# VH-VL binders against Isomaltosyltransferase (ctsY): the designs that were tried, part 31

Target 1, 124 residues: Isomaltosyltransferase (ctsY), of Sporosarcina globispora (Bacillus globisporus) (q8rqv0r968to1091)
Amino acid sequence: VEYEAEFGVQSGVSTNTNHAGYTGTGFVDGFETLGDNVAFDVSVKAAGTYTMKVRYSSGAGNGSRAIYVNNTKVTDLALPQTTSWDTWGTATFSVSLSTGLNTVKVSYDGTSSLGINFDNIAIV
Short names: E, the ipSAE of ESMFold2; O, the ipSAE of OpenDDE; V2, 0.75 times the mean of E and O plus 0.25 times the DockQ between their complexes.

## First folded at step 24 (VH-VL; framework fv_sipavibart)

Design dd4 (from bb2 with light chain G31N; at its last fold request DockQ between E and O 0.78; V2 from the best seeds 0.80)
Fold by ESMFold2, fold request of step 25:
Structure dd4 (fold): chain C 124 residues (1-124), chain A 122 residues (1-122), chain B 109 residues (1-109)
Amino acid sequence: as target 1 above (124 residues)
Amino acid sequence: EVQLVESGGGLVQPGRSLRLSCAASGFTFDDYTIHWVRLAPGKGLEWVSGISWDSGSIGYADSVKGRFTISRDNAKNSLYLQMNSLRAEDTALYYCAKDRWYRKESYAFDVWGQGTTVTVSS
Amino acid sequence: QSVVTQPPSASGSLGQSVTISCTGTSSDVGNYNYVSWYQQHPGKAPKLMIFYVSKRPSGVPDRFSGSKSGNTASLTVSGLQAEDEADYYCSSYAGSNLVFGGGTKLTVL
């Protein structure tokens, strides 16, 4: 199941379309201030370990974003540099989710780095 | 102190050329997109041109396209504007200005020089 | 080609609020979230007051705020002070270029 960043709950960030190759109707940028984030309501039938994929562009260098599940930080996800702001990467990690509704946030916090363009997440 | 200093302005006749320079200090010049913006009394601010940190993205206003060339020399922390085929309407105070985002475009300019005046008349 | 329009003047009394509009099109203000506002005092370089529609740079007083709706961005200056008297310019990314409004002279009465 795929969740487009532009349809998540955006805090301190906004949707733009000035680079090619995003899915859906745009991508989210503007990560600058601590706490800037996109949040998603992710519902799963069973508690367990899922694979989360983050599609992003990081043309400025090796970036990172904090991932929160139900307001608990679960990782600092590395977002290796992409060739340009018009090319996209996918960062993948394992996430534990509870039965039913989970709030998943992709956030700029004190251990995060660089501006990035954020396209979507997938939970599989 | 983060600073941009423009130079090379002057009085020139229509049809002639002029080269502007902008010297940067107090920040890592090759990490930022830099722009030329001009101010003509009665017309306000006008974006003229911009060049990314690595020169990989360059833009020009329609009013100057084909006549002006922006360039940068990151080793010298310098931005340039070669202005050919000058017209009376190019008369303005020319600023260089720094984009606020590290190796990304915000199109928001957080550092400006004091400008250099270009006057095109006969 | 994209045109961004500001009123040529605005005014307000000390302590009141003033809103300055910046009207563009669906190709600029309506399409992108790269909208900025600059303050310029006579003889000085422009100063960035608002960027990314509504964000304030460090050191800009919180009485300056920005927003947009549709094709129109707005700068609101609340609690007007004498030092707020200046020219104000909006800018917007427009796809292949950056456009500025014509400027608004704000007078504090």
Scores: ipSAE 0.681, ipTM 0.912, lowest interface PAE 1.5, mean pLDDT 93
Fold by OpenDDE, fold request of step 25:
Structure dd4 (fold): chain C 124 residues (1-124), chain A 122 residues (1-122), chain B 109 residues (1-109)
Amino acid sequence: as target 1 above (124 residues)
Amino acid sequence: EVQLVESGGGLVQPGRSLRLSCAASGFTFDDYTIHWVRLAPGKGLEWVSGISWDSGSIGYADSVKGRFTISRDNAKNSLYLQMNSLRAEDTALYYCAKDRWYRKESYAFDVWGQGTTVTVSS
Amino acid sequence: QSVVTQPPSASGSLGQSVTISCTGTSSDVGNYNYVSWYQQHPGKAPKLMIFYVSKRPSGVPDRFSGSKSGNTASLTVSGLQAEDEADYYCSSYAGSNLVFGGGTKLTVL
């Protein structure tokens, strides 16, 4: 299941459409400042370990975002540089989710770097 | 300190040419898109032209397209505006303005010079 | 080229809130969230106050805020102070160029 970033709960970020290749109706832009984040309500039928994918563009260099699940930081996700702002990469990691509703937050915290465009997350 | 300093302004007759320069310091020049913005007497700000950090993207306002040419020399931390076929309506204070975002066009200018005055009059 | 309009003037008393509108079209303000606001005092260079519709640069007081609805962006200055008296310009990406509003002279009464 994919969750478009532009439909997440946004804080400190905006959205735009001027870079090609995004999914949905747009992408999260302005994701570069401490405190910026996008949160998603992710529901799973069973508790367990899932694969999470983060689709992003990082034309300026290698970036990173902190991933929080239910208010607990689970990882610092590396976001390797993409060829351009019109190209998109996918970073993946394993995440433990509880049965039912989980809050997944992609955040720029003290360990994060560079501004990125954020397209979506997917839970597999 | 991040700084932009414009130069090259002056008084010219219509139809003549003028070349403006903008000297940048205090930041990695080749990582930022730079723009020219002008302020005509009694009017508001008008975007004139912009050039991306890698010169891969260049834009002009319709009012200057075909007459003005923006360029940059990253080795010299310099931005230029070649102004040809000048008109009275080109009279303005010309600002050099830095895009805020590192290797990205955000269309928001966080650093401005003090400007250089161009007066076109017969 | 797109036209973005601002009221030519606005005023407010000390401590009050004032809102300046920036009305564009579906091709600029309404199409992108690349709306910025600049403050310019007489004889000074413009200063970036808001970008990406509502983000503030470091050092800009949080009493400056930005928003957008439809084709209209707004700058709100709360807790108006004497030093806020200045010209304010909005700008918007318009696909192939940038457009500035005509500017608003804000007077603090």
Scores: ipSAE 0.929, ipTM 0.964, lowest interface PAE 0.5, mean pLDDT 97
ESMFold2, look of step 24: ipSAE 0.635; ipTM 0.901
ESMFold2 (binder alone), look of step 24: mean pLDDT 92; pTM 0.936
OpenDDE, look of step 24: ipSAE 0.335; ipTM 0.829
ESMFold2, fold request of step 25: ipSAE 0.669, 0.674; ipTM 0.911, 0.909
ESMFold2 (binder alone), fold request of step 25: mean pLDDT 92, 91, 92; pTM 0.937, 0.934, 0.936
OpenDDE, fold request of step 25: ipSAE 0.790, 0.351; ipTM 0.931, 0.839

Design dd5 (from bb2 with heavy chain W101Y Y102W; at its last look DockQ between E and O 0.06; V2 from the best seeds 0.00; counts 0 for: pae O 8.9 > 2, placed apart)
Fold by ESMFold2, look of step 24:
Structure dd5 (fold): chain C 124 residues (1-124), chain A 122 residues (1-122), chain B 109 residues (1-109)
Amino acid sequence: as target 1 above (124 residues)
Amino acid sequence: EVQLVESGGGLVQPGRSLRLSCAASGFTFDDYTIHWVRLAPGKGLEWVSGISWDSGSIGYADSVKGRFTISRDNAKNSLYLQMNSLRAEDTALYYCAKDRYWRKESYAFDVWGQGTTVTVSS
Amino acid sequence: QSVVTQPPSASGSLGQSVTISCTGTSSDVGGYNYVSWYQQHPGKAPKLMIFYVSKRPSGVPDRFSGSKSGNTASLTVSGLQAEDEADYYCSSYAGSNLVFGGGTKLTVL
């Protein structure tokens, strides 16, 4: 299931369309103040390990974002440089989710780096 | 410490050319998009042109397309504006301005020079 | 070609609140979150007060706030002080261009 960044709950970030190749109606940028994030309500029928995919652009270099599940940080996700701000990559990692509702955040924290354009997440 | 200094302004007749320079210091010039913005009496601020840190993206206001050319020399920490076919409407104080964001656009300018005056008059 | 409009003047008394508008279209103010506000005192370069619609740079007091609704961005200056008397310009990304409003002269009465 895909969750478009522009329809997540945005804190300190904004939806824009000035680069090509995003899904949905736009992408999110403006990650620059500590605590800036996009949050998603992710519901699963069974507790277990899921694959999370983050679609992003990082045209200036190797970026990173903190991933939170239910207000607990689970990783600093590497976002390798993309060829340009108009090209997109997918970063993938394993995440443990509880039965039912989980709040998943893609966040700019003190360990995060660079500006990125954030398009969506997928939970598989 | 962080500084932009414009030069090359002057009085010229319509149809002539000028070349403006902007010298940068106190920051890593090749990490930032730099712009020219002008302030005309009675008209306010007008964006003129911008060039990305690697010169890979260049933009011009419609009013100057085909007449003005922006360039940068990252080895010299310098931004340039070649202004050809000058018109009375180009009379303004020309600023160079730094985008605040490291190797990304934000279109928010956190460092400005003091400007150089261009007067185009018969 | 996009057009971004500000009122040419605004005024308020010390300690009061003033809002300055910046009206564009869906191709600029309404279409992007790259909206900034600049303060300019006579003889000085512009100073960035607001970026990304509503964020304040370090050193800008929280009595300056920004917002956007539809195609109109707003700068609100609360707790008005004498030093706030200046020209204020909005700017917006407009696709291929960046566009500034015509400026607003804020007078503190």
Scores: ipSAE 0.308, ipTM 0.815, lowest interface PAE 4.4, mean pLDDT 91
Fold by OpenDDE, look of step 24:
Structure dd5 (fold): chain C 124 residues (1-124), chain A 122 residues (1-122), chain B 109 residues (1-109)
Amino acid sequence: as target 1 above (124 residues)
Amino acid sequence: EVQLVESGGGLVQPGRSLRLSCAASGFTFDDYTIHWVRLAPGKGLEWVSGISWDSGSIGYADSVKGRFTISRDNAKNSLYLQMNSLRAEDTALYYCAKDRYWRKESYAFDVWGQGTTVTVSS
Amino acid sequence: QSVVTQPPSASGSLGQSVTISCTGTSSDVGGYNYVSWYQQHPGKAPKLMIFYVSKRPSGVPDRFSGSKSGNTASLTVSGLQAEDEADYYCSSYAGSNLVFGGGTKLTVL
């Protein structure tokens, strides 16, 4: 299941279409400073460990975002530099989810770095 | 917690000099452009000066050009404002303010200090 | 030296909408999209409410919105609340300087 970033619950960011290669109707832009975040409602039928993927572009260098699940930080996700802002990479991480509805939040916190473009997040 | 703390304000006579400092904490200081903004009594906000994250770009308001010098010490997480040839109209509360964007200018300031008061009077 | 003008005062009743204008020139407000709005309560530091004309920082209610047409930017506060009473300043990049408007005192009736 794939969740487009432009349809997530956004705080401090914007949406754009001015780079090639995004999925959906656009991507999240302006994801560049403390407090910025995009949250998604992710529902699973069984509690367990799941693999998730973040599709992003980071033309300026190696970025990083904090991943929060149900308001708890679970990891700092490295987002290696992409060739350009028109090329997109995928970062993979594992998360523990509870039965039913979970909130997965991609956030810029004190451990995060660089502005990135955020396209989508998927549960594998 | 992200924080900026100004210091160095005080009472000085016209023509004298004063050096303000701004101590940053809670964020990667050397990744952000930092500015000085002042608020004079009964007036509005006025941009004074700005310095990019790598000190590669510096700007001054026309009202302070040639008299004020902005600088930063990234190793000390500190911003400075050397104010020379002070005038009565320089009397104000001086804020340091962080630019929102990482190694880029948004010209929007998302973190402000509490300010330090400078009073220029004979 | 760019001059950006705001009305010195504005007022609105609780629950109503109020718009504050910020008028500059093609060298500042009209020339760039680097327009920001700040809210300042007495004795407090300014708070960023809008940046890049219409973007809203985290934690700022969506009842605050920004727009621009020609050389005039606007801040609209909908669903006016008592705590919205404050001074509001616009700012704009101006090529080699940053300029602030004169500020608007917003009163909630």
Scores: ipSAE 0.012, ipTM 0.654, lowest interface PAE 8.9, mean pLDDT 93
ESMFold2 (binder alone), look of step 24: mean pLDDT 92; pTM 0.941

Design dd6 (from bb2 with heavy chain G50L; at its last look DockQ between E and O 0.70; V2 from the best seeds 0.00; counts 0 for: pae O 8.8 > 2)
Fold by ESMFold2, look of step 24:
Structure dd6 (fold): chain C 124 residues (1-124), chain A 122 residues (1-122), chain B 109 residues (1-109)
Amino acid sequence: as target 1 above (124 residues)
Amino acid sequence: EVQLVESGGGLVQPGRSLRLSCAASGFTFDDYTIHWVRLAPGKGLEWVSLISWDSGSIGYADSVKGRFTISRDNAKNSLYLQMNSLRAEDTALYYCAKDRWYRKESYAFDVWGQGTTVTVSS
Amino acid sequence: QSVVTQPPSASGSLGQSVTISCTGTSSDVGGYNYVSWYQQHPGKAPKLMIFYVSKRPSGVPDRFSGSKSGNTASLTVSGLQAEDEADYYCSSYAGSNLVFGGGTKLTVL
């Protein structure tokens, strides 16, 4: 299931369309200050380990974002440099989710680096 | 101290050329997009041009397209504006300005020089 | 060609709030979140006060705030001080161009 960043709950960030190749109606940028984030309500039928995919662009270099599940930090996700701000990568990791509703955040915190363009997440 | 210093302004006749320079210090020049912005009497601020940190993106205002060329030399921490076919309406104080974001455009200018004056008059 | 409109002047008394508008179109102020505000005193370079619609650079007082609704961005200066008397310019990304408003002279009464 795919969750577009522009339809998540945005804090300190905003949707823009000035780069090509995003899905949906835009991408989110503006990650600069501590606590800037996009939050998603992710519902799963059973507790367990899921694969999370983050679609992003990181034209400035190797970036990173903190991932939170239910207000607990799960990882600092590496976002390897993309060729340009108009090309996109997918970062993948395993995430533990509880039965039912989980709040998943892609956040700029004290261990995060660089600006990125954030397109969507997928839970598989 | 983070600084931008413009130079190369002067009095020129219409149709002539002038080359502006902008010297950067106190920050890593090749990590930032730099812009030219001008201030004309009675007209206020006008964006003129940008060049990205790696010169991969270049933009011009419609009023200067085909006449002005922006360039940068990252080894010399320098930005240039070649102004050809100058017109009276190009008379202004020319600023160089640093885009705020690291290797990404924010279109917000957090460091400005003091400007260099260009006067185009017969 | 894109244009962005500001009132030519605005005024307020010491300690009060004033709001300066920046009206564009869906192709600039309304279409992107790259809106900035600059303060310029006579003979000085512009100073960035607000960027990305509502973010404040370090060292800019909390009494400066920015917002946007539809095609109109706003700069609000609360707790007006004498030093706030200056020209204020908005700017917006407009696709291939960046556009400035015509400027607003803020007078502190």
Scores: ipSAE 0.656, ipTM 0.903, lowest interface PAE 1.6, mean pLDDT 93
Fold by OpenDDE, look of step 24:
Structure dd6 (fold): chain C 124 residues (1-124), chain A 122 residues (1-122), chain B 109 residues (1-109)
Amino acid sequence: as target 1 above (124 residues)
Amino acid sequence: EVQLVESGGGLVQPGRSLRLSCAASGFTFDDYTIHWVRLAPGKGLEWVSLISWDSGSIGYADSVKGRFTISRDNAKNSLYLQMNSLRAEDTALYYCAKDRWYRKESYAFDVWGQGTTVTVSS
Amino acid sequence: QSVVTQPPSASGSLGQSVTISCTGTSSDVGGYNYVSWYQQHPGKAPKLMIFYVSKRPSGVPDRFSGSKSGNTASLTVSGLQAEDEADYYCSSYAGSNLVFGGGTKLTVL
């Protein structure tokens, strides 16, 4: 199941369509300042460990974002540089989810780096 | 201290040429797109030109296309504006301005020089 | 070339809120989120106050805020202070050019 970033709950960011290769109706742009975040409601039928993928573009260099689940930081996700802002990469991480509704938040915190474009997040 | 310093302005007759320079310090110059913006007397700000960090992208306002040439020397932390076929309407205070975003255009300028004055008059 | 329009002047009393509009088209203000606002005092270089429609650079008070609806961006200055008296310019990406508004002179009464 994919969740488009442009439909997430956004703080400090905006959306755009001015780069090629995004999925959905757009992507999150301006994701480059402390406090910026995009949150998603993710529901699972059973508690357990799940694999999630973040689709992003990072034409400027190697970036990173902090992943929060239900308000707890779970990892710093490395986002290696992409060839250009029109090319998109995928970063994968594992996360423990509770039965029912969870909140997964992709955030720029004190450990994060560089502005990136955020396209979608998927649970595998 | 992050700083931009323009130079090269002066009084010149119409049809002549002038070359402006902008010296950058206090930041990694080769990681940012740099712009020229001008302020004519009694008028507002006007964007003139941009050059990306790697010189891969260059833009000009319609009013200066074909006459002005922007360039940069990253080894010297310097930006240039070659102005040819100058006109009276090119009279202005010329600023160089740093784009805010790292190797990505925000089209927002967070550092400005003090400006250098260009006066085109017969 | 795209024309972006600002009111030539605006005014407000100390402590009040003032909003300055920046109206363009779907090819500039309405088409992109690259809208910025600059404050310029006499004899000084412009200062970035808002970028990307609503983001504040470090050091800019939160009483400055930006928004956009349709083809019109807005700068709101709340809790107006004497030092806020200045010229304010909006700018927008316009596909191939950057465009500035004509500027607004804000007077604090």
Scores: ipSAE 0.013, ipTM 0.651, lowest interface PAE 8.8, mean pLDDT 93
ESMFold2 (binder alone), look of step 24: mean pLDDT 93; pTM 0.942

